# Designs tried in a protein design chat: VHH binders against NADH dehydrogenase [ubiquinone] 1 alpha subcomplex subunit 10, mitochondrial (ND-42). Part 8

Target 1, 347 residues: NADH dehydrogenase [ubiquinone] 1 alpha subcomplex subunit 10, mitochondrial (ND-42), of Drosophila melanogaster (Fruit fly) (p91929)
Amino acid sequence: TKKYSVFNAIFDKTSKRFDENSKVICVEGPIAAGKSKFAKELAEELDMEYYPAVDLDLIYINSYGYDMRKLDPQLPPSCRSYDVRNFCLDPSHDLAAQFQIRMYMLRYSQYIDALQHVLSTGQGVVLERSPYSDFVFMEAMFRQGYLSRGARSVYNELRQNTIGELLKPHLVIYLDLPVDAVKKQIKARNVDYEVQSKVFSDAYLSDLEQLYKQQYLKDISTHAELLIYDWTAGGETEVVVEDIERIDFNQFEADIHNKKMLDWRFPLEAEWCEARIKYCHEKPDLMNYFNVPRFDVPELVRSADDGKVWRDVWFNAPGMKYRPGYNADMGDEGLLTKTKIGINQGI

## First folded at step 1 (VHH)

Design e14 (framework vhh_8ghr_2)
Fold by ESMFold2-Fast, scan of step 1:
Formats: sequence, structure tokens, C-alpha cells
Structure e14 (fold): chain B 347 residues (1-347), chain A 126 residues (1-126)
Amino acid sequence: as target 1 above (347 residues)
Amino acid sequence: EVQLVESGGGLVQPGGSLRLSCAASGFTFSSYYAIGWVRRAPGKGEELVARIYPSGGSTSYADSVKGRFTISADISKNTAYLQMNSLRVEDTAVYYCARSSPEDLFYWLTGEFDYWGQGTLVTVSS
């Protein structure tokens, strides 16, 4: 038996699947704030689907569990793996730009899945960060000299092409942790590459806090409800649940100048249905907006020769030569079609 | 086997025009692949000059070629084109046709050109 809080329903007139708990909640805050523990507990208490923080394992661990990072010795420098560990230890590396773009794409992809879940099932969702807050990391990296003007321009073009296609969250919960407390928690977590990090300077962490508070929270609070907690000593999830229960998500009905929940105010049931179709069936079209020019930015360039080496190594790796289910080297017993991964046969 | 074959390069005077062709095999333009034209001048890095999503019709251009170059695709012929007008000496380069694969989340996240043609030389000189 799960215990959960009930929200005021905003869609009683548009869908029978929606109730007071059909909400999108984003948990935000600095690194090491305890967001994962809190978000998971919150999702359990509210009987919502939990979406953990994204990471590059989603691209580097293939469908058979093979870690593609093992291929790095066979690849030219421009094609090697670069994840959060590499960023912490070597943030000035050319691959930092690709890393940040991939993080935005992963958050975007996860957010579409979360919207699909709410619109299809009526069950609410709790996410650790979102595509809406991702730019704070990009801007902080730029301020520290880890990204070029060209890389920032590419990121901004990708964001402008994609961000307007989503529905903003109903609620943002910000776990506030000042820079000194963040540094203390990084040491307490004792993750080797975080403790040894060249990135987690006072300047970088202060830039992240400023970007969160002065840009993201200010902007998102025009549409989403906002709860802010001092989380230096942690806190009780039950207290936050009680605060959420006191929020009037239908406040906009009394004030025509109130822009809260605007993305969720569908005047017709047909518009609700169109939104469901968009996130359930048109995800490939949305993701295709990420195919923008980036080869005029040197750090995002792979030469023709490097690309050939990458293709030959990557798509001949364990589990990568054929589609999942057809790789005999991984123990698959299906009929091999001899179709290499990445080749579209138009079937 | 995926293959991209360029043609249409050559010597042209400043202010002239050329049309490059890229014949694709091993996949179809009715699928959501992006096709790009990338150039490399002697002693310089690679520059993406134009990109098209053939099934959706969306196009984009580098600032250096906007208004002068036009990218297009013929889905029935599985061929992409780069119409190059008002050519300048600075446009002298080897031009490559390249495919970007957005087939699934994994390929979108790796997000780079996965197949390249052999290249075709364009020389703009008097």
C-alpha cells in the first residue's frame, strides 16, 4: 500500500485519465545536494514514476552491457569516450563540448518519455533536473573557458530548435546548498574524480548557483510553481509533501495575468490528444531537430579519416555489428540478416 | 553497404556556378537521415557548408555560403545536390558528402556523420 498526496486536477474536463496527481515535478539543485535520495522518496510518497539523473552510460553501455569506452585505445583522440569523470579531471579537453550537448539531448529524450507517461497513463512523474535547467551547466562551462563561442552557439541553436516543443513542469523543487556546503558534500561522498576535480572551483560552483537562481528559477517560476528549501543539513521528504498539498494548481482560474500552468491549459480535448500523439509517436521527429551544422566548430569536428576509423571500430565491436537480437558473438541465436547496425533498409 | 558518391566538381571562374551531386546507396532518403556537404581547403580544417533532412525538407547553411549555395534532395533518385552560385576563390576545396544518422536515440546521441564520400575537388580560379 502506497501513501501519496493528492493535487487539484487541472484536466477534469479534457481527460478521464487525469486526476489531481497527474503532475510533472522537477527536482533541481547543485551537485551533491542529495537530490537523488529526495526525488526517489518523493516519487514513492506521491505514487509517481521516478526518473533518475541521466548519464553517458546511456550511450556508452550497449544493449548487451558492453562498455564502448574499452574501444578508446583503437580510436583517434577526436573519437574517444568523454564522460563526467573525464570532464571533472580534464575540463579543457575538446570533447567537453560534445559531452554537454549529449547531456542536453539525454535530458530532452528522458523528458519526452516522462511527458508520454503522464499523458498516456495519468500517473505523475518526478525527474532529477530537466532540459529546461541544462543551460546553467553550459553557461558555467563557457564562463570558465571550457567551451568556445562556436560550441555555445551550436548549443543555443539546438536548444532554440527543441525547448519550445515540450510542456513545462507543474512544479520545480529547488534544494538550496551554498558553495561551501557543496564542496563539503563532494568531499563526504569521496568519489575519486570528484574530489580530484579541476572543475569544482569556487568560481564554477558560484556561477552555477547564480545561473540557477538569477536565470532558471526566475524564468521557470512564471509558468511552474516553485518550492525552495535550505538543504545544507538535508531535510524530511514528508515536510515537502505537506507543502505540495497546500499548493493551488488552479490559481490561474482567478487571475488572467497568471501564466502558471499555461502549457497544460488545453481548451479542447483534441489538443490534449495531439499532445499525447506528439510525445508517444513523434519522438524521432523531435530528436531529429538535433541534426544541426557543427563541423565549422573545430572541437565538434571529426575528420573523414577519423570518422572512418570510428565507424569501423565502433560498429564491429561486441554486439554492434548487427541489430540487437542478431549478434551471434553475444550469444544471440536469431537468424542473421547480415544488416549492419546504422544501415536503414527502409523496411 | 552504405556508400556516398560525389560528382560535379571541376575548375570554374570566379562568379561562376557548379552543381555537386551525391548519389546514396545502402539506405533511403525516405528515412530520417541528415545529409551534409563538408569542405576542406588545403591547410584548413573541415567546414560544414550545408545540411538537409530529405524526408522533412529542412535545410541549414554556414554563414560563409548563405544566399549563394542551395542544398536539395531528390528522394526518388536517392540523390542530394549542392547548387553553388557566385563562386569565390575562397570556395576552393575538396567537397565531401556525408550522412548523419538519427535512426534511434543511441545514434542521435552519437550525433555525428557516420559515412563519408570520397570527395570531389572544386577549384575557383581565373
Scores: ipSAE 0.013, ipTM 0.279, lowest interface PAE 7.9, mean pLDDT 82

Design e2 (framework vhh_7mjh_2)
Fold by ESMFold2-Fast, scan of step 1:
Structure e2 (fold): chain B 347 residues (1-347), chain A 124 residues (1-124)
Amino acid sequence: as target 1 above (347 residues)
Amino acid sequence: EVQLVESGGGLVQPGGSLRLSCAASGFTFSSYAMSWVRQAPGKGLEWIGRIYTSGSTSYNPSLKSLVTISRDNSKNTLYLQMNSLRAEDTATYYCARDLEWLPYGDYYYGMDVWGQGTTVTVSS
């Protein structure tokens, strides 16, 4: 997309694109709460960009639609695919730690894209979950014994290094379902690995609800507005829209100790421009903060020999040898020199 | 047969600069990313940074302004340039064989070959 320079910042003020709907809204709640349907409808009603829940298809399905999971027979065990299906059926697997870290990284990457959208266009965004709430899943997994103390330590260090680089949402909407309703809805959705899941126990679902309500919602509400709905029988999106229209996002002006919207109170146009450049053009630098030492956590460490095999297999797979648009094996007709997939290309 | 040998450590005054070298042998050096790690007396290991096969670098955010990593594939040698040294930088410095950054992953690969270390002491 369009590159933002210091020159562009002087003549293309970010703040002039903002209106009452230039907001970051996160939809939160337990599994099977109906978040996707609600978030999509909310985005349509408010004319905002919709960001669906992330999943590992973002890693495993390449730009040409090739499923990289097909490479597993060629890979050592430490390099094989492990996604939500594998987690539901085998949560005690060593790769569960990598899975959870990848989920945080994908939410982080998507959130940067959402901030880029708001700052570059002025159009608001609606996201299903965010990097800010991801830790509730990590902590619930740890309580059930699916993550080691070492893996939890690495996750917390990665989060500590990265979370402060983002701008908190303006509004969090929590769709509340009690554990019994969650279990009924999982059964109603009838997804085979969810119904057969070893993970969705009363203990796990109760831990998740407790972590959401007693830690995440409490903490995020110091900076973001919060709306909570009983969503057991679903609800009307129009009612939520009316509630949003009644929110005073400038209430912090009445109290100097009020931290609401603090991340969005830039006094100078230069600061808005710096934020826009950060999320539009410096994403690879932000993703580099995920390079944290893990050599004392065996399940997160891949030997150099295993990684060399992984690299050789993955980057010789269909569509992976060169940048998207330059792979002759996929029918691409590049006119210039081919470029191998770069070391700083994140998700 | 696979070996990494660090050199260039020694005594440096606060505010000074020092360049460490790491000589690799017994493997195809140009095919691997390389890392620098340090350990202060009585403390745990602290990762400094990585240099990829392309020559691009990634640093520990707390150390980024103080260090530069480079490599010379024709000499099978890795370098660490350190500037504005403080007493807190007193440590044994290790080089290690590592993997290239994963564009689709968050995996920090194991360091399967380490050098013996070279000691840097920052003192007046």
Scores: ipSAE 0.012, ipTM 0.355, lowest interface PAE 8.6, mean pLDDT 83

Design e3 (framework vhh_etentamig_d1)
Fold by ESMFold2-Fast, scan of step 1:
Order: sequence, then C-alpha cells, then structure tokens
Structure e3 (fold): chain B 347 residues (1-347), chain A 127 residues (1-127)
Amino acid sequence: as target 1 above (347 residues)
Amino acid sequence: EVQLLESGGGLVQPGGSLRLSCAASGFTFSSYAMSWVRQAPGKGPEWVSGISGSGGSTYYADSVKGRFTISRDNSKNTLYLQMNSLRAEDTAVYYCAKDSPYYDFWSGYPLEYFDYRGQGTLVTVSS
C-alpha cells in the first residue's frame, strides 16, 4: 500500500507553490562555450536558482574547505584523486572509468536537488548540463579508447536503472560552437591542463558534437522545448529571455501526439505531493539503484589492502572524523559529549 | 563490520552439481549488489556471476552462462550459486563479494574501495 496520506494532499498543496517560472532549464554545449556565464545570467534574469556544472570538487573539497587531493601522497595509486585535470592529461588511466561514473552520479544527485527545489519552493532552476546528456561524454570517451567495454556496460546499466526515476527538463538551451571555435576558446582561456590536453582532439570534439546533436538533442526535444544558438561570438542573455517568454509550454493541449512536458502533467494534487516526497525524502532509495555488480571490470574494483589505507587516511583527514558541525579540529563547538558521529551513511 | 561466510563446496564428479551459499552480515543486504568470484590454482581471480540488490537483474561470465544460476534470499541475508554441468576447469576457490558504491550520497565522500570477500569455499571437479 501507499505510504502517503490523503491528509498530505489536502493540507500540503504542492501546486500552490507553482507559477509561470516553476521550470527546469538545462544549458548544454561543448567545453569552453561560455555556458557558466550565460547560465548564471539567465538564472539572475529569470529569478531562478543557479546550479553550476558539477565537478569532483563536490567530492574532494569537504564541508570545511579542505582539499582531500592533498592526501594523495599517503594513498596507494588506485585510491588517488582523479579529476578533470587528470583526465585532460592522462585519459587512458584506469581511474577514468570511475571519474565518468562519478560525474554521472554527481549530475544525478544535483538534478534531484534541483527537482526538490522546484517542487518545494516553486522557484525555477537553471542547470549546467544534466544526467540526461551525460552519456555523450561516456560515448565519446569510449570511441577514443579511454573506457573499456566492461566500464561502458556498467555505466549503461547504472543509467538504465536510474534515468527513468527523474522528471525531464521543461527547456534545453544548446550553445553551439563548431570544433575550430572550441579549440580557439580553449587557447584563449589558457588553462594549462586544457591547452596541454590529450583529450581535446578534433576526433573527440567532433564525436561529442555528433553525439549531442544526433542523439541527445533529437531525443530530449520529444519531451522538452529546445532552443539552439550560434554562440561562436557569444550572445545576449536578454535575447534568449525574450525567446523563452514566447514559448507556449502548454502546446501539448492542442496535439494528442505531443509528449512535451509529459513528466509534469500531474492531474491530481496527491501526485504532486508524491513527487515532492520522492525527491525530498527518498533520495537514498533512488541512489540504491546505483548498486550494480562491477567485479568483472577490474578498474572499478579496489583491493582490501588499498581500501584499508584509504579508510585510515580519509577518516583521519581534517573535518572528516565526524559529520559537519561536530569536528573540533575545524573549530566546531558541536556536542559536548565525546561520541563519534559517522560522516557517511553507507555503513 | 562486513562478514561473508561461504559454504557448499567439495569434491564432485564432472557433470555433477553443487549449490554454494554465502551468509552475509554487518550491512543492509538487500541494498547491495552481490557477486561470485573464483580463483583457480595458479590463476588470477575470475568474476563468475552478479546479482542486483533486488534480485531483478543477473549477470554471468561467458564461461558459466547456461550452467550456473545466481540467486538471493534477502529475508535470510543469503546469496546462492547453483552450479550445474560442472567441468574440471570449474575447479577453484569460490568467493562471495559485496559491491561498494563509489561515494556516500549525502556527504559526497568516497566510500570503502574494497570488495568484502569471505574465506572462500573450495570446489574440486575430478573423477
């Protein structure tokens, strides 16, 4: 039986929080396209919550600002940090598979937080990329030989188990840059590991553009509105805002076969309440779908000895012994009792 | 503390059958994917079979597909491997393993990186 009461539907009207700006907008495009500046400006103009592009800082920089990558000299090679810098300089490393899976999981986690925000507050959100587009990076990495068939299989199983649990965005905005313009912008930004990157070849960038345009944009446009802009010379956010204001998000009411906004067509208040509870309170249940067998993919498995060293080093790092707010070594006053509080919920 | 206890191994003739069991404790069994891994004399570890936490998805190495069946009983915290049509090349120590997620979802911190294996159970296929 349902675990939600009729009382919640009557007295906690989720739909009362919604207005014309209660929308999920995803900004997509190649590296160096100017997505961060645009997405931030768009969120400000529309009074929406901005979600920056995920990166491994969400894992490696703890709640106190300590960078866990400083621990690498104390860790065996299999447990060392591997982020976008490492990927750019050494994409054939065994840790590239874990990196890509972690990127998908972080985008998935952030997207749940964005859905929670919309359903709880009625305020819209603007995100840089989403779990729906993440597979283009995985496929491009596979085409270049950076991922094994086993790692790709694990990724596809994880995605298959999880992607259907989310609500698709209302609008996708694609900032279009041709490969030559992307390469020029990488040089202009002059970030050392990007300029020296082994990844940003014509083949990789062309594969990424092809996967975006021929697979992702084609597929997502059946359920979301799509706006595409030539962003080679940048553009004006105000023009995009005017284009968004012209979109009729209720066009589906005139066409029986139109699947746009399908995930957001809740006829009953109880269904809105169930969606809110799912993303606010059942996030751990959603993450259980990521528990997929990986034993046949050696690069995704760690030895018992390596894991012991990792555990001893990480749990004794600054701010890691207790949950945020309870670490005296970081200046927290916390509880006066000398009891250990777990910093992870996987135990 | 994660504990895995394998049983059911022994001597069996070619073409025979054995059922391996793994009793799990120290974690929420139904929340984790489980695997069987074997190590034959003089060889490295070989993954044999895997099963999702719910039991809804099962996976097999090509060498055992159609002969072995993985299953679980979440009410008893027990993992099983039914082995049919056993061959001499199936001779190995069989290990039960728990898959660990990459990070703690709420904190973003990395979780334990090692597979918890039990002591193993020896399967010898010979006439």
Scores: ipSAE 0.013, ipTM 0.448, lowest interface PAE 7.5, mean pLDDT 83

Design e4 (framework vhh_5c3l_4)
Fold by ESMFold2-Fast, scan of step 1:
Parts: C-alpha cells; structure tokens; sequence
Structure e4 (fold): chain B 347 residues (1-347), chain A 125 residues (1-125)
C-alpha cells in the first residue's frame, strides 16, 4: 500500500504545470507609494492572481457583514478593537502590539494562499507586501517606543517559528518614494486619520526606509531577483513588465554559489509534492505555529475574566452564536446562508 | 477528526473525591493547551482549570483552588482532573476542552474550539 502511494507521488509531476509565469512577485514600498494600483495592473498584464494588502477587516467583519467593532462598549479595554485608524491616532496604546502581530499573521495566511495557488494551478501571483517584509513595521514601531521589549520578543519568537516554513518570492519590486514625497502623498490622499496621524513623522518614515533598504532589500536580494524604481511621479507598468521579461530566473544554474531561487530548487518530485501538500492541505498546522503563549508581556495577556467576557460577547454577536445558516438574528431559516465562512476570519 | 471523551463522573457525598479523565484523539495532543470547563444547571460555562502543552503552566478558578488538581499524560493522550473536598456547588456537567488560538490576544488560553460531550458530577447527601 505504501509502495503504490510512493509511485503515485513520483508520477504526480506537479512541476509540469509550471511555465515562465509560475512566479511569486511581491510589490514593496512605503505608505502612499501607489503600490495597489501598480500591483493590480502588473497582475493583469502578466495574467497572475492579485493579492491586495491585508487589513483587520478580515478579523472584524464577520461572514454576515456585521462589524464586530460595534461590540467594543460591551468589552473590557484589553478586548476592544484596534486597527490602522487607532494605530495612526494612538500608537502608544497597549493594543498596538497585538495589532502588529495580527498584521504579520494575516500576511502569513495570505502568503500561504498565494503559494497554494501557484503550486496547485501553475499561475503566478502578485502580492502587496509579504510576511518577509513585515518586520520593517515592527522594528520602526519599536524604535519610536510604540512596542515594549517584551512585545518585540514575542513578535520575533512567532516570526522565527513560522517564517522558515514558507518559500521566498522569485521577484521583489520596490517602489521607491523619499520621505518628503511620502508625506506629500499622504496629504494629497487626505485620509482623515492619516493626515491627523501621530505616527507619520520624519523619524518613523526615515526608519521605515532605512529598514527596507539596509535590511530587507539587502537580505531578500540574495534569494530573490530585485527591481527598484523611482516612483515619485509614478511610472508605466509596461516598462516594468519588459524588465521582468528580461530576467533570467534560471541564471543560478550556471553558478552553484548563486542562492537565487534556492527555495524553488526541488531536485526530487517527492519534495515538490511535499511542498504542494504542505500549502494546500496543511495550512491549519502552519497557522498553529502561532499558538505560542507568552504570559510575561502584560499588554499581550488577557486575564481569564476578560477572556470569558470576550467569549460571551463575541460568540453571542449577530451571526456568531450558531453555524452560518442557523443564526435567526441574521434572518437565517436554518436552510440557507448568504455567505461562506472565510478561512481568513479564523486562521 | 478531533474527539474528546470524558469519564469518571458520578454521585458523591460532600467532602468526597472524584477523578475525571478525558481521552483525546484525532490531533497531536502534546501541542495543545487543555482545559476543564463546567456548567451547572441554569448557569453559564465556567473554566475550572487549564494546563499548557508540556504541563508546566497550570491555572485554577478561585472556586476550586486548593481542592482540584489538573494533570496530563501526553504519552496516553489523556487529561485528568482530581477533585477533592467536593461541595454541593461543584454539581455540574464537566467538559474536557481543547484551547483555541485567540487571534485577538495571540494566545490560545482564552477560548476553546472543541469540547467533549461532558460527564455529570453530582455532589449530594
């Protein structure tokens, strides 16, 4: 029985689904650089699946469209919602630590979905940022005093437990915007909490640029191809497509010391099949690596009493008391639901 | 498929003792925090005790401190609750529960995603 299973795995040949466009591309850059418009256009031109930037609506908006943030008046302070708006207006709040950890988790979860897509279909993907660059925001927050040493330690432990389980991108595209241009674009976008933000100082934005350029881009370019563009005035996506088409992603075959594409060099079909199974069928196991309790960091610990109140309030909220299709408070008759449970709402 | 099955409940006189067991299957038991929760008639769920994956971190509700002891045997995939000096107020259905990952806090300790069918404990003369 195992002999037959091994033969099936050997002749699976998932690599036969792949072509020159079976690539993972990450679009990186500072806030307000125009990453969303560019990444979407790039994905369309390369016939790749587009993954937009994650946000906490993935946690706070339930399967019925109910906004769980409305429950805040019923919750103790440790259990209340805290999103990018709250961070911009009150970055020194205790909940900033869990916000940053949840942003990493959401990027991690999305990246697994992107790997699953490439390995299952052979179609490439374009993502706005990734778990690999998330630490840039964590370190910038720490430098500004928004995170304690304990919170930083927890973040680093969670990252160390998880980051090595992923396959690095084939290509990183960095849209470069200097601090002055970033501040000008934030003002031009005129988003209430961004303009009023206590976070977007010269110091914070300079720290982000330094961390991106001196740590992330320097490190990731040893394993991924890297393209950098001055995006102060924007640019033409077609020019970037032409530059991508000129990249030889198999250049490493001529030089054994070249580490580019190392995560994607599976000499055995069994190893390739294991990678496909890992990201297609074992996502819950990967997400369970975030199940690392740390009780010595007060701002990340919820008391048993607070946790009980949170469970009682959240799981009796509109759409949460019963399975989808059985919540009478949402108009369900027990026969039909209007929405499907999203995996991003619960790991 | 995750399964949790409690046993060891029954009728006991005040001041008596009972030992509850929970057999776990369908998951890597040694990777999860586990808890005992109870529900008295007409009352909400109360978390009685929880224990870390290794057994090194243990907590108890104030109502049972000094009387109850939680333990686990990872080799046997079994969770235990030793209940001493039982009171009429301890009368409840006792559930074995697997702690869920709490996205809001980043810890599994604040909730559970699976529980057993429960075992009845009645403390009466």
Amino acid sequence: as target 1 above (347 residues)
Amino acid sequence: QVQLQESGGGLVQPGGSLRLSCAASGFTFSDYYMSWVRQAPGKGLEVVSDISSSGSTITYADSVKGRFTISRDNAKNTLYLQMNSLKPEDTAVYYCARESYDILTGYPWEGFDYRGPGTQVTVSS
Scores: ipSAE 0.000, ipTM 0.197, lowest interface PAE 11.2, mean pLDDT 82

Design e5 (framework vhh_8ghr_2)
Fold by ESMFold2-Fast, scan of step 1:
Structure e5 (fold): chain B 347 residues (1-347), chain A 127 residues (1-127)
Amino acid sequence: as target 1 above (347 residues)
Amino acid sequence: EVQLVESGGGLVQPGGSLRLSCAASGFTFSDSYYIGWVRRAPGKGEELVARISPSGGSTSYADSVKGRFTISADISKNTAYLQMNSLRVEDTAVYYCARGEPLYWFGELYPDAFDIWGQGTLVTVSS
């Protein structure tokens, strides 16, 4: 309430939770670079919270563990599941545009949770990719003809409506693999749909590298510190930790025109408290910025008839008819009344 | 009980103006729904001419009506409007008001699925 925000500013200062490791670190790099192993080890060494790469299980596996992909036979084609496996094997499918938008939304949602963690606990975070770098995948898909101009336009509008509401990372670590090494590592990992992928061509992987290096890394390095490593043969996490310890995150204090850490330069305790409240309590408001028009983009539109079937099937699926804790079909008892609700994420 | 009721259609001369109204009942515009105006002319398919998110304030228009039509919503009156200016003979159609589902959570995947439709109102532009 209003009285609580005043009380927190006086007696519970957000800035007092911070130490040298209260940082947002994003691990970036091409597909199959070994980012997960590195990011997890880095988080462990620095005593930071690890956020693994997002995937569509966050959408398709409900709170009771039911896999909503099982509903596909009951759904019209426009409403069926489409995940990374489907994208690798059939990237020209109409649902590829939906897939890319959902990936951006998932990275955005996870990033809010990471900001909430830092601002609430003072513990740093290590994330595999972020909403800031997600556009490299969208642009690479567009260059290969997997997305229409309309779908790209919708993505860009969603990004423009949302990206400015976040705090940029303190540090970006880029694990560099040339295209040939990426292809060898995909083969070595031997994931069936990755090896058989129609997507992981020289052109696509080259486009990703170009977009990362010529756009993302150049743009983000004006505000975040940047470390780049040749990761062709992997590397030692301890060496990266030593490099991080040598970074002066307060370099901007010597030059007011230096934009590094700009998002993290709050002069007043009240401003830190406002940021904490934004990411802890106003996440639903942030997610509402994803409501943008799609009507002129056929692959992102479902008919009224298809939408009615989708709603009836999805919200009557196991665990979906009532809010979590009130679904008798899943063994819930419920205390008072049952409320029919839509599904959501990020309580 | 959930319904959309259209009004304001009629006969106008080329270059004239009309304002269509869409009154909603059984839900509120603050519930994050999208409201669209879809028209159907003789011998043509459906065309979405305008859309608004009443709670979010975003609007969009078909190229055929940009600069001539304006969509708006009054949350307190739970009513959406389509102001049609500089009307042309080719604007002659039945105009439907429709409600769409929002996309803001993982379970609400597309704002473009219209699930509630009005009865339609006829707009005739002729000399």
Scores: ipSAE 0.014, ipTM 0.312, lowest interface PAE 8.0, mean pLDDT 83

Design e6 (framework vhh_7qbe_3)
Fold by ESMFold2-Fast, scan of step 1:
Structure e6 (fold): chain B 347 residues (1-347), chain A 123 residues (1-123)
Amino acid sequence: as target 1 above (347 residues)
Amino acid sequence: QLQLVESGGGLVQAGGSLRLSCTASGSIYAMGWFRQGPGKEREFVASISWSGGSTYYADSVKGRFTISRDNAKNTLYLQMNSLKSEDTAVYYCAADYSPFWGELDYPSEYDYWGKGTRVTVSS
């Protein structure tokens, strides 16, 4: 009885934090479209939390600022770092498959954090891309021969096992740039590995645009509101804010067959509490859905010997022996006792 | 190697119905139907997701054809109603180990193909 009353009170507080700005907004578009500048400005204007585009620094830079890529000379080839620079310069490498799967997992992990933020605080979020659109990059890589059929199959099975566990965004904003404009912006940005890259061909960029428009935007618009802008010359964030303010996110109430906002229609307060617990406390369980057999895809399998070398090297690197705040080699003292404390690594 | 065997083709009167089946020799995810009429290029007809929860149709068949699957039997079905002379074609079953992600009309989305089954709609 008492325990039930406490849980009910917590749930009531969560639902009462929601207002018209408790929204999940995803900014989408091709490479070099100016998404980062726009998404950051949009988040500031709407007083929402900004989530920048994921990259492998989230894996390779540890909590103490140590770059784990420095360990590559101590690692067998199958365990070495492979990030967007490596992909641009050597897209046919076996590690490209692991890279794309890691990108999906990072977007998935970030999206859970964004859902947790909205459900815990009531503050809306603006994200650069999401796990829902990640497949356009996987499919484009496959079409160009950078991924095997086996790797594509594993990716699709991982996505199928995980994508249904999330709540779709309320709004998707697509910044539209034609292939020629994308190529001009890549040159204008003058990033060395992008300019040198053979990946950003007309075929690859055209495939990305087609996958975005004919698959992702078409599919997501059944559940999310969609705004599309010609962003060839950029645009004014204020105009987009005004367009967002004109959207009726409750339009579904007039049509029983309308699927807009379906994931966000919680008829019972208990469902808000369940969603909050799922994304706040059960994130490790959600990440366990990525356990998919990969024995038939050699480039995604690491030998036991290679795995042992990786563990020995990585977990003895600076700041990796204990959890953040408890690493004596980094000068940490236990938060509660002001003394150096070892914490079990059970990751 | 995955093999697809189509069945159910034949001669049918305009306005009639016909059901095509495609049985796979193993587990598959993405499945669809394509057709090629006399003197025409191969065109998309319909596709279905692994769960059966998402179906996609070419505008020319929408409302008349229904795609479904039985994963326990590794079998894909195409129920064709209100058949027209324009539906006369060789119908091909297509499959891949990967899930289908939407209304792509590209045969390159599918790695495995059946030999085709002929459907003739007479007046």
Scores: ipSAE 0.000, ipTM 0.127, lowest interface PAE 17.4, mean pLDDT 80

